# VH-VL binders against Uncharacterized FAD-binding protein C1783.01: the designs that were tried, part 12

Target 1, 263 residues: Uncharacterized FAD-binding protein C1783.01, of Schizosaccharomyces pombe (q9us28r162to424)
Amino acid sequence: YGIFAAPILDVRVLTNPGAVKRTYNLCLDISKYPLLEGKDWKIGGSFGIMPPNSDAEVLHLAHLLKIPQHELYVTKVLRTNGGRWPTIWGEDKPRCLYTSLYHIFKWCSDFISKPPTKSLIRLLAEHTLNPVEKSVLLALSDFRQDESYCRICTQSCVTLPDILEAFPSCHPPVDHLISALPQLMPRWYSISNDPSLANKRLEMAFTVQEYHSPNGQSRTGICTGFLEDLALAFLKARHDGSLANKKFTVPMFRGVQQNPFAK
Key: E = the ipSAE of ESMFold2; O = the ipSAE of OpenDDE; V2 = 0.75 times the mean of E and O plus 0.25 times the DockQ between their complexes.

## First folded at step 1 (VH-VL)

Design t11 (framework fv_retifanlimab)
Fold by ESMFold2-Fast, scan of step 1:
Structure t11 (fold): chain C 263 residues (1-263), chain A 121 residues (1-121), chain B 111 residues (1-111)
Amino acid sequence: as target 1 above (263 residues)
Amino acid sequence: QVQLVQSGAEVKKPGASVKVSCKASGYTFTDYYMNWVRQAPGQGLEWIGVINPSGGSTWLDQKFKDRVTITVDKSTSTAYMELSSLRSEDTAVYYCARHEDYGDYWYFDLWGQGTLVTVSS
Amino acid sequence: EIVLTQSPATLSLSPGERATLSCRASQSVSSYGISYMNWFQQKPGQPPKLLIHDASNRATGVPSRFSGSGSGTDFTLTISSLEPEDFAVYFCQQYSEWPYTFGGGTKVEIK
């Protein structure tokens, strides 16, 4: 499968000012999507969106890991001794990868949409120099301490950057950390129009998902936040007359099409 | 440093197969679709097909579908085009050319140097 | 498939003159304000070089004397004042639909 950069043709805000939730409609150009022979788009079928981590989140993680900016962006042969590098969803996970740390953090690793696993927290504890900080991380990673893990990590929506910020003596080796990170997964959406009748256009609606960090800061879901950022950028470009000079694209791929006879 | 380097010229008999390689360097191989285009001597350009290196999915011009196979080896950042059942009218320079998969760039911004395939008795 | 027709087949001009090259598509290659048409320059023994993308956007490093215009089915490549290095073959290419197609080319030659 390949990921296709679908151009955004239009954006509509579906919710009124002051609504509790924000909802948008995106119209995507799928006229150049490379369809395999005998395949087609259907209303009620699905497609996947591959949401990247925001540049702000990637840079924040790099800062917490003490990765110099020049090292973050350099494309080079990355080797690991024992682990495997995460790749974009659908790709093999090799021991040797020609890419940048920026690419891995932006497209391949999920460090924001769910709390670190107990196994990842245990890895962090092994690389924590302060004895007090280490004891806290060891307690959170202990398989016998489910109540603490659930309350602190799961119910409070703690992310890897949150842990690294709370435990400043924690300095995991980047290769060990990355091999332990879960792979970034696509999010699935339903086709809300008939693309064949709409001249190869695909329409989708989405509602922004919001939650609060442990410090009370507002956060958005990875995919809906990414889509809202694109929608707002498109609307800004339309307003200031620069839309013709820019393209806004959604990284997507055709999903399993529903049988039209299924009920 | 960003470049596509193709294999050397080939001379084949009618009915044989030819496999041309295109080695990419200086960029993330899986961020770009890889296309194959040919040009008969003194003639125009003819698109053969494209592959997405990430998944290996291919899309071919119908006239080549039964004779062309496009593959990639991600470990060596190399794309391959194999053309079977060669005829004299397949004599051409074969080019690989990339275009971006993510973002605003849907045009062939980088081309290989070309591989001359001559089909003769 | 979309057929691209370029005219004239050959254009004989002197350095300093303006060249106007035409490309006509059998069906529209534009949608929602975007025209999916590219222009390439090719010199003998070399691969094609991108000049213009999306009908009117000059590629990086391409001199300002090259400009593209048009929408729908009718497109034009203009070279405002020919330099000696500009005598080459020029191809238009559409990417509105697969298969991608090229025009037959216009050869710009010295008079």
Scores: ipSAE 0.000, ipTM 0.370, lowest interface PAE 21.3, mean pLDDT 81

## First folded at step 2 (VH-VL; from o02 with light chain S91D; framework fv_ozuriftamab)

Design o02a (at its last look DockQ between E and O 0.01; V2 from the best seeds 0.00; counts 0 for: pae E 6.5 > 2, placed apart)
Fold by ESMFold2, look of step 2:
Order: C-alpha cells, then structure tokens, then sequence
Structure o02a (fold): chain C 263 residues (1-263), chain A 123 residues (1-123), chain B 106 residues (1-106)
C-alpha cells in the first residue's frame, strides 16, 4: 500500500472561536484511492494519516545541528541493519535507502512529539565540546535518578531542538542521531460517515492536541497541528475566493475495515 | 573550488589595534565553522577560537578570551580576528581554517586553510 | 584541557623508510585528526577521525588508534613528506594540537 494524497473537499469548524479545545471536521475525496480488488470503505473502518514534520521544524533542526544547507538535500545511500524503519509495515530486514537528510527529518524521524530519551541525551553528552554543558547533559541522562529528567524534560515538554538550543556546543553525528530518534508513526482515525451512501467521500473529525514549550509558547501535536494548518488554509482560501487555485491534500492510506470480505 | 584568502602581513607597535580578515569562497560561507589558529615563531599550532557565521555562535580558547574578538560579515563572506591592544607576544603567523562536514561524523576537522597572515608587533 | 603528546619530537628518515608517529591524549578522545605542514606552507589535513584519509592523500599514509593512543604511519616515505606533523583533538574546548613531529628526509 502506498500513501494517497486525498483532496480536501470541505472543512467545518465544530467548536466556537476561542474555545479551549479546537475541533474540525474534514471531508476527503477518496474517489481516486487505488483500492485492491475486493476491498471497500466501511463505516467504523479506519485509515491512517502520515503527518510530516513542518519545513520550518526541519530547517530549524538542521540549523541547530550545523548541517550545511547544501548537504541537507544531497541524496545518500543509507543502510539499516534490520527493523522496519523507515516503513511502518513490511518485514523486519536490512534495507538500502536512497534518500536525503531533509526527507528523513521531514517524513521519518520524530523529534518533536516526545522528549528525548535518557539514551539520546547520553549520545548528546558524548558529543558536547563544552565541559560544563557536557556535565549537565550527563546528569540529565543519569539512570540512577529520574527526578531531574522528569521535571526538566518530560513535564516541561522539552524537545530535541530545545536541548540543542540550550547546549550550543553539542554536535552529534547525524547518522547516530537518526538511529536514536523514534520513527514518525501514522495517526489512525475512524470513518464517521457511510462512504457507500456518499460514494467518493470520507469524513473525519479531529481535536487539536496542544502542549507548551519551555518558553511558554503553545505547540501542537504533529498530526493534529498539520491537519489544523490545512483546515485553516482551506477556510482562508474559501473566504478569499481563491479556493479553485489551490490544492489541499491529506496523505492517507486505508486501514483495517470491518468487512468480512476485506483482504 | 573552496578558497580561504587572508589579508596581508601587518607590522604594528604594542598597544595598537588590529583586525585581520579571512574571505571564504567556493562554498556556503554561513554553513561552516571558521577557526583561527596561531603559530608563534618556531612553535606549533594553537587554536584560538572559531565562529559559525550562520548565527554568530563563537567558541574561544580561554587563553585568548578577552584579548581577541572573532567576528564575521556574512554579506561579504569574511571572518575577522581583532585585537584592541597588541602585545609583542602577539607576533605570530595567523591562519584561518574551515571546519568541514562529514555525513558520518558530522564534521571534518580543519579541511581548508588560508595562506596565513604574519603579524609582527615590535617597538 | 585535553593535552596531546607526540612521539618522537623529530626524526630523520631515508626515502622508502617506514615512519611511525604516535599521539597520546590525557583523556579519551573520539575525534583525533592529523595534519602536515610542509616547509613554508599552511597545514593540510591528512587523516580525520583517526583513520580516514582526506581527499588526495596517498595510500602510504594511514592512521589508527582509539581512546588515548593514536598512530600515524607512512609505509614508504617520499621526499615530499618532509614537514611537521600534528595531531589534534576535536572532543572538547579548547581544541588542542600535539606539539608536532618534525620529519626530515636524509
């Protein structure tokens, strides 16, 4: 199964302006989705959305890692020793990949949604030039004591970019960093309509997940933030009369359907 | 073609100020560290500090901190090493060197060097 | 600061000789690099990350080592290999060089 770029047909805002929670309904055009023979879309079935990291987040990370602008986009041959990375399904096997650091950070690595693990912080400490900064990172990664790690990293919603900003002499090798980061995972949603009655269309609702950064700024979950950005851009284009000139798509794929004939 | 071209030799008296330059070409100047290394007469190499021109982040050898200023002008791809008050002990050859990049390690060490600027400080 | 001590401080070799230079660090380093400064020239990178030859460096140069002990070898020295060889660590500030090893060709 490949990833399908489903056009957005309509957006409805389900919450009042300024509400604590923001909830939207998306209507997606699935008429061109390449279904395998004998498969269909069913009420209560699922589909996955593959949310990318934003370009701003990728470029910011690359800047913090001191990756030369040119090198971010150079195609490289990467080999894995096993596992399913960068895929979500398929066999656990070594792979040979032809890709760029940009593509890996955009689509494959999760460096925003969770705080760095102690193991990742240890890697960062090993590659920190300033002895004072190194000592702090070693203390945060100390397996004997979790209190500092929990207070600073998890409860404050600290991300990898936040650590790199706070520790400017930290210069980890990019291949080690990619190996230590979690994989971006799809987010699963339920089909909220009967596609057989509204053939060609799929409806879903989502609520934006919010967190606060160490500097007090709101951050959104990767997938719901991505979807909200698309929703708001669609609504703006509709209000401005420019909708016909723009393309809004959601990268998605069919999940398990409650259909006895699904294969 | 990566090139680092430094300003010419300088003859100065103690107490004078001086700024020497290193112009980088053939690469994205703001995407690589630029380091300064000195070599006193008959002596080895000594790292003074460096700058990342993309955000002006600097690192200094504590021995020279407060004695020199490292800066860059990204609009003309030029890094600078500056003294506010020279001493006779500042007589040396000064090199600029680029901090390289390697996908596996993240950085090469000093992969390209300038031709050197001889600074002579005497009464 | 991590101090680097090279051995020997100087040597004379005949063309075709095998030359070995060592570099010892006061603490473990992950990034040890080697440079050659030929007479009247700027330094040039020979070996990075202990064992990788820089672009254009002949096969006769090789590097090895880890932890605190590193070695540069020239399998068959040529007249053009004359100069001062430096090791350098890139693990922590201040970045430091060894004191140098002067190689002369007889």
Amino acid sequence: as target 1 above (263 residues)
Amino acid sequence: EVQLVQSGAEVKKPGESLRISCKGSGYSFTSYWMHWVRQAPGQGLEWMGGIYPGDSDTGYNQKFKGRVTISADKSISTAYLQWSSLKASDTAMYYCARGGYDFWSGYYPFDYWGQGTLVTVSS
Amino acid sequence: AIQLTQSPSSLSASVGDRVTITCSATSSVSYMHWYLQKPGQSPQLLIYDASNRATGVPDRFSGSGSGTDFTLKISRVEAEDVGVYYCQQYDSYPLTFGQGTKVEIK
Scores: ipSAE 0.112, ipTM 0.647, lowest interface PAE 6.5, mean pLDDT 85
Fold by OpenDDE, look of step 2:
Structure o02a (fold): chain C 263 residues (1-263), chain A 123 residues (1-123), chain B 106 residues (1-106)
Amino acid sequence: as target 1 above (263 residues)
Amino acid sequence: EVQLVQSGAEVKKPGESLRISCKGSGYSFTSYWMHWVRQAPGQGLEWMGGIYPGDSDTGYNQKFKGRVTISADKSISTAYLQWSSLKASDTAMYYCARGGYDFWSGYYPFDYWGQGTLVTVSS
Amino acid sequence: AIQLTQSPSSLSASVGDRVTITCSATSSVSYMHWYLQKPGQSPQLLIYDASNRATGVPDRFSGSGSGTDFTLKISRVEAEDVGVYYCQQYDSYPLTFGQGTKVEIK
């Protein structure tokens, strides 16, 4: 399996300026998309996009974890004991990977989409120096106290960075954190046109909605935010005439299917 | 909610340097042009220039080129307009405005504006 | 630079009147926008791309035109519509505005 870099052919904004929600339509070139044998583009089916975390989020996390900027990009050897990590495909086996902390956080780890699990919070608690802070985190990680977890984490859309900011004495080891974080998963979108009749062009619409963290910071979905950035960069390039010398691609998961939830 | 918040009013003398700021929030700061527009007292709007914080691309009105510098710090979602040497004629209200995207053409109306920064330059 | 000339420079209307403002360009413009600056306020986007109302803009506002001639119309002017209206082109740099049309209510 691999990620296909689908070229963006066109971008349209489908909402008015100033709209609370922003809707875009991307036209993707899928003429070279490597379809699996026996598979085809079907209206009503779905395709997956593999978004990265934004650089801003990655750098912010790195800062919270006290990872020096120069160390963030250093090539490291990462060894796993098993599983499919850092991908959702491939064989279940131990791996030896040459990568960097930046790339791991950007492409492999999901620390924004969902509240930290109780298990992750427990890990954080174990590496918290302040006794009061530690006690609070332990309480949140207690499976017997689900109400507090739901109120503080789930309902408030608290993320790992939010916790790290709120608990400044919490400093988990990076390798433990990476192992505990959920893998960044593809986001699935509906096929809204018939590429077979549209010269292998795929139309996709997506909506970006802003939400606020507990500290008031504006956020978007990982994928919709990523796609918006691409869309706007494309429009910018089109405006200034630099589109011809730039490459805009969407990372597509090689897994077109009719039911994205089917095993 | 998209908001552009500008720095406070400035009173300066000719020859002094000045930098005013515009902080954007509620949107991807690096993905939109930020423009500066001047309005002299009792006069109309005049485009000075703009910056795309994502790659620091800048555009200037030739009238102001060399006299002003437009910059941005994307880490704090802030755009700047600065003078090395102010003139009395620089007395004006200065607006920052986001270059938005329209429905049909994808070009960039100024869809959000700051509250303005009044700069007064007098001896 | 593309010069934009608005007409009239000022007008006074009664509530309920129809108001028409024109913007003439020295060369063809593909992307024309309109802004309203109410007294003591920042400009606000009114019409984008000649004929599209920005979010929150009432239906009484409409824009039309192409090439070198553009028009902003208020079907029934209200007291809250007082201010200076500006056309603006985003066709080429430098970006330019019209000189403005001041709208007052009698």
Scores: ipSAE 0.054, ipTM 0.528, lowest interface PAE 3.9, mean pLDDT 88
ESMFold2 (binder alone), look of step 2: mean pLDDT 92; pTM 0.946

## First folded at step 4 (VH-VL)

Design b09 (from a03 with heavy chain G107Y S108L T110D; framework fv_alextatug)
Fold by ESMFold2-Fast, scan of step 4:
Structure b09 (fold): chain C 263 residues (1-263), chain A 126 residues (1-126), chain B 110 residues (1-110)
Amino acid sequence: as target 1 above (263 residues)
Amino acid sequence: EVQLVESGGALVKPGGSLRLSCAASGFTFSNAWMSWVRQAPGKGLEWVGRIKSKTDGGTTDYAAPVKGRFTISRDDSKSTLYLQMNSLKTEDTAVYYCTTDEYEVYYLGDYYFDYWGKGTTVTVSS
Amino acid sequence: QSVLTQPPSASGTPGQRVTISCSGSSSNIGSNYVSWYQQLPGTAPKLLIYSNNQRPSGVPDRFSGSKSGTSASLAISGLRSEDEADYYCAAWDDSLSGYVFGGGTKLTVL
């Protein structure tokens, strides 16, 4: 199997204007999905979506790390020894990857859905030049200071870009940062219809998740925000008559008989 | 898909020690935060403590009644969670549940228990 | 003693709407999200509601949650006999640096 780019056939807004939460229905074309013999899609089943980080977030992180545009897109050879960069199917044997920093940040690194770990904050502290800023980061990374870490990082929904903005003397080497960033993981969704009866069309509903940044800005979840952006772009293209000239896809996969994460 | 199987529950005397195990399958255990929750006979649920993933610092947090007596640990190579219980009191008599924890801050900004095992019974009595 | 306060019992007839309250303080419900758990007789608890009002896959839309200030509420519409269970609210408590549960509500379907 692998990741499949499922075309969006239709989008419906399920919530009324002004509702507290925004909910959408997506109709996906799974007619070309590589099915193993004897496997069926069914109502109540689940599938994974691999959400990318937005281009805006990737470019913002690159700006904060002072990565020049020409370096961001250059193909590099990376060696893995398992650990941080196993596949989403749990394959952690050593391998060589031919990829770019852009690809790593967009598809492989989770720097916005979880607060930086204490070990990552410690790495940031070690590359912080201002003594006052360094002492604050060292205090947050102290394993004995769970209350401060929880209050400041977890409860305030702090992201890596937030920390880099708050501590301007922090300049971590990109290679060390990449090795410390958690892997971007799939999100799981339920099948709302019976695709076997619906000519290989899969329906799913999702509600946009929102939270507030430390500065009070409204933010959306990585996957639900990504899906909302696709839904709105699809609706705009339908409204302005350009839908026939555009293609919208959701990167998704179905679990095999074995849990994909058990391998 | 996700399965949690607790074991190690027994009858033990006050002041004794006992180690509980929770065998996890159907998900990437090494990335998960895990908790222990207990329930005394005929009573409500009580959170015992949690352990974060190693990538999130591997730290532990405990409820006040068990702090200093209980230790939570994990073995990612065996996909197993442990609860080491020392200086047991009659008040520790309960069914002990293993849970997987969600803490998806970007989406939810919250913390909750998404999957639970069936529990293992610990009785502390003379 | 439980930190979050729930009524010890609630009851209703099939088809009725029942609500279960959960009262806390600024350090728990007032500043954190609320989850709810259903425990059928003789079974382990199951997640019913998370993030105040979200349902996991497989939970019918008859179940809904809400939060206002330092209190939360679980609503069950179209009550059925299989809903007879114990229901628990829960939230993180900043002052205790720990997770707290309500005392539980035994729902009887008459």
Scores: ipSAE 0.000, ipTM 0.381, lowest interface PAE 19.0, mean pLDDT 81

Design b10 (from a03 with heavy chain G107W S108T T110E; framework fv_alextatug)
Fold by ESMFold2-Fast, scan of step 4:
Structure b10 (fold): chain C 263 residues (1-263), chain A 126 residues (1-126), chain B 110 residues (1-110)
Amino acid sequence: as target 1 above (263 residues)
Amino acid sequence: EVQLVESGGALVKPGGSLRLSCAASGFTFSNAWMSWVRQAPGKGLEWVGRIKSKTDGGTTDYAAPVKGRFTISRDDSKSTLYLQMNSLKTEDTAVYYCTTDEYEVYWTGEYYFDYWGKGTTVTVSS
Amino acid sequence: QSVLTQPPSASGTPGQRVTISCSGSSSNIGSNYVSWYQQLPGTAPKLLIYSNNQRPSGVPDRFSGSKSGTSASLAISGLRSEDEADYYCAAWDDSLSGYVFGGGTKLTVL
């Protein structure tokens, strides 16, 4: 199966201005989705969304890694080893991928939804030049020190960019970093309508997930934040009369049926 | 509707240079991946190369026979795709087609040419 | 010459079923989706099948595609004189870092 770019046909804001939680409804065009013979979309079924990292986050990471802007967009040949990113389908065959660092960071790497693993922090420590900074990262990566890791990284919602900002002498080689980053995984959503026998339209609702960074800055979940950005951009384009000049798509795919009686 | 109109085809001497253009309309050009595909007289189709959208990195890929000699570029403000052809050889003689690639091919291997132009003819001969 | 192998010609009579084969390797058809293009005499190619077996709007269901391992097939049922054309299979090739086409099959309706 593959990931399909489903055009957004409509966006509805389901919550009032100033509400504690923000909820949206998206109507997606699935008329061109490549369905296998005998398959169809069912109400109550599930589908996956492959959320990209925002351009702002990707460019920020590139800045912290001191990657020149032009180098981000150079096509590179990467060999995967099956079951690893960037494929989310667990390909068991090596394949060559022809892509850029920008694309890898945007679509394939999860560097913001969870704190870096101890293994990743260990890699960062190995490429940290300042002895004091290195000793701190080594301590955080120590597999015997779960309490410190949990308090400093997990409970404080620390991300890879946060660590790179806090440890300015840390300069991991990009290829080593990429091999150590977890792959970006799909998020699963329920089909909230009956898409009809022709499988033309799919509706979904989502609520934005919010949390705070270690320094108190508001952050959103990777998928719900991505979807909110798309929803707001769509609404702005509609208000400005510029919808015809723009394309808004959700990268999605049909998933395994979650309801054992729905096919 | 989607339209692609190629232009710039001409008769050129071996070793010469030529720039092809493809004017696009009916879709959001800036979001599209675009390719050039050629067809020598009486022969089959041969992919020349592609360019990704700027949001997907704006990078280019080329088939081995043209790599180092041809350059693909785009001007999103003009909705135009270009193919700069240098060091032309007689085997570059072909009809050159502009295509829109079905995009947001993110790690699935799904890639195909949704729409095609009518082509522009390049003849390389002495 | 061509990375993907197709028979150079195929033929059938009106109403018959014809199949066109396309053979590749693990780096192309074996790991990537197959598309098919129809080129009527004197015209530009047109997308006929994408994602191994999907039809764009306007392509009749007489045309169907399939893929098994490193090979793909295009089937045309209820053959009509208007189906006389060259047919090309295509797929991305991981080892070449590029898109590859079959050599093409000229279909003649007798």
Scores: ipSAE 0.000, ipTM 0.403, lowest interface PAE 14.3, mean pLDDT 81

Design b12 (from a03 with heavy chain T55E G107F, light chain N32D Q54E; framework fv_alextatug)
Fold by ESMFold2-Fast, scan of step 4:
Structure b12 (fold): chain C 263 residues (1-263), chain A 126 residues (1-126), chain B 110 residues (1-110)
Amino acid sequence: as target 1 above (263 residues)
Amino acid sequence: EVQLVESGGALVKPGGSLRLSCAASGFTFSNAWMSWVRQAPGKGLEWVGRIKSKEDGGTTDYAAPVKGRFTISRDDSKSTLYLQMNSLKTEDTAVYYCTTDEYEVYFSGTYYFDYWGKGTTVTVSS
Amino acid sequence: QSVLTQPPSASGTPGQRVTISCSGSSSNIGSDYVSWYQQLPGTAPKLLIYSNNERPSGVPDRFSGSKSGTSASLAISGLRSEDEADYYCAAWDDSLSGYVFGGGTKLTVL
């Protein structure tokens, strides 16, 4: 797959001010989307969006890992010795990449949408200096303690940054960490119009997903939060009369969800 | 299994030119980053420069003493690395080693010299 | 002159532990990984340690590396006569955009 940067043509707020949920409609320009013979867009079909982590989340993770901001943006060599890198879903996985930690954390790694796996928690435990903190992480990573893991990590929606905050003596090497982070996966959306009958415009609606961290702070889903940030930025640029000077795009691709039981 | 064989070392006069070759076998040369490292008689090791694989941009880097005078190139079809040395100085007298540069899974840009050839001797003297 | 500083010589007796230091700066050892190379008399250098403390296949456990701040050390325990060689540290230097070596340490056994 090629990931296409679809320009945002319009944004509509579908919910009233002060509503419990926030819903938006995006109108995307797909006139330049590369199409193969026999592939058409149809109402009710699906497409994928590749959601980056927010800059705020990336900088927060970098702070917890004690990575200076200037080092975060330096292009470094990533080379596999027969292994695999977390790359953007659908992109080739070359033997060697010229990229930055910023790019890897923003586009390639999922450290927000799921709790750390037991394997990742084990890695964190091995790099934890405080014996009390280490023992807690080792217990959470034990394959026989599923109930504790489920209650503490899964049901409480714990993220990697949450664990790094809770265990201040944990200092994993960044290279070991990035090789253990799961890949960011696309999110799937339905086509709400018929682009083949229109002038190559794709419309979609989304509702911002919210959840609470273990300390009670509100968080948004990585894809719906990303889309809301784009929608609000677009609306501000329109209000300020600066739309012509700015570009807003959604990283997307045409595709169908895999269903092993579908005919 | 991995073998690196340098050749082309000779006695040359100051201001002269010389081209060294390194024939590689036992690994996929086209994927490898390659360096030249030299050692003057009775002295320590000194990095000369490197060349990245074509997949990784094919770019070259050089140590300050040789920058502008030496050029590193590669021929993947022949699994051969080259060092073209121009405007030679007496200070360039050394054994020249060919190395494979291994980059592990990490983002530091750091590498290490995994395999070394036996070296070829260059003497720059009047 | 070398960019990384090593003692020019070190010595030990069989069975003892010897450490070889390598001092750099924030632009090299302070920011990048360290590797170590062994050069037996009349031979090409051989990789001993990479990524500060990793050993390639075939290098015995008695060789170990460490790094703290802008300095690194190579430790050789259970010293043997065949360890008599020149040892070099190396690291990438961000300010030079190039690889730098230490001046080398001649290790004498007995």
Scores: ipSAE 0.000, ipTM 0.402, lowest interface PAE 14.7, mean pLDDT 81

Design b14 (from a03 with heavy chain Y106F G107Y S108V; framework fv_alextatug)
Fold by ESMFold2-Fast, scan of step 4:
Structure b14 (fold): chain C 263 residues (1-263), chain A 126 residues (1-126), chain B 110 residues (1-110)
Amino acid sequence: as target 1 above (263 residues)
Amino acid sequence: EVQLVESGGALVKPGGSLRLSCAASGFTFSNAWMSWVRQAPGKGLEWVGRIKSKTDGGTTDYAAPVKGRFTISRDDSKSTLYLQMNSLKTEDTAVYYCTTDEYEVFYVGTYYFDYWGKGTTVTVSS
Amino acid sequence: QSVLTQPPSASGTPGQRVTISCSGSSSNIGSNYVSWYQQLPGTAPKLLIYSNNQRPSGVPDRFSGSKSGTSASLAISGLRSEDEADYYCAAWDDSLSGYVFGGGTKLTVL
């Protein structure tokens, strides 16, 4: 699927300030979306959103992996030791990519969405220099330690950056790590209006998903957090009178019609 | 502890209707995508359909053999998933499993079935 | 017929390595993640592998998954008698707008 950068035309906050859940409505401009002949948007249809990792999360991961800023942004031919590099969902996964580590971490790799698997923790343990730290990671990766893994990683919503922070002697090679990270996946949404009208506007609503890190910091779901950041930035730009100098877009693509017989 | 408990399976005549329920506990049901998967006696697994969380639009998808006959719905206030089966056929005879589809309380969009119930048996007798 | 193709049976003795294949097309395995499920006799299926090669908590590292092009593979090293079960692969199919399963492989252990 081709990904389209749909401009945000409007943002409406649906929940009262201070509400337990925060819900937003986004109005997107799909007038320039490339539709095939004879196709159109329909209420009850679906579309996908490709949520990038935030720049803050990418830079934090790069810092933990000791990647210099210059190296992070350099476009070069990247190879793995026999594996294939992750790409943006929907594109081929080649052995060689002409891209940057920044691009791979921002758009291609999922290192926030769920706790590292036991196999990923095993990889981390193999590249941990401190024997005490290594023993802890090996224990967490051991199939006999299911209660410890569940308690420490799954129930506490531990992410890869959390583990790298907690185990400072852990320095996995970047290419091995990227090969072991899952690909960033799209999230699916329903069209809440009938955009077949002449104005070609698509409306969607979303509720922010929230949880807490092991250190007590508030975190949001990867897609709903991304959308909330865009919504708040749009509202701030409108308030500050700077909307004309900024562009807010949602990376999206038309999905398959889910109910072709609904009227 | 995530638990899924299916109920409502019964012996039904061809052309009849039946509603299955799945009671969920141990996770925030309202954030989860849910699927139904069935297995005919001595046969393999067959996906029936899914329903997304309300946050992700609450839309449904169905496998071709059940489109127009089966309807999936959810009641988040009761943490319960439903499968309404109409115009039942002999080939609908199967154990029906409730499963979390791309289950992640705070994250969505993973492509697998995390947790499965024990199943409930539907027999459509000729 | 199943959309994804698996061999109907596989066999091995304790301690051996067994590999189960799963073949599809560009609209399913070629474009989407593969998951694997273990079904012990008389029980519900259990997730073994997700996202092509990831193991959930509680699954030993002797189970591994891989994917190349339009095919996927499940490898079981150090085969044990308790591994005797039916194994299924699954993936989302873009052309069908739904999940598809393999026909299942019955693994027999001496």
Scores: ipSAE 0.000, ipTM 0.380, lowest interface PAE 18.1, mean pLDDT 80

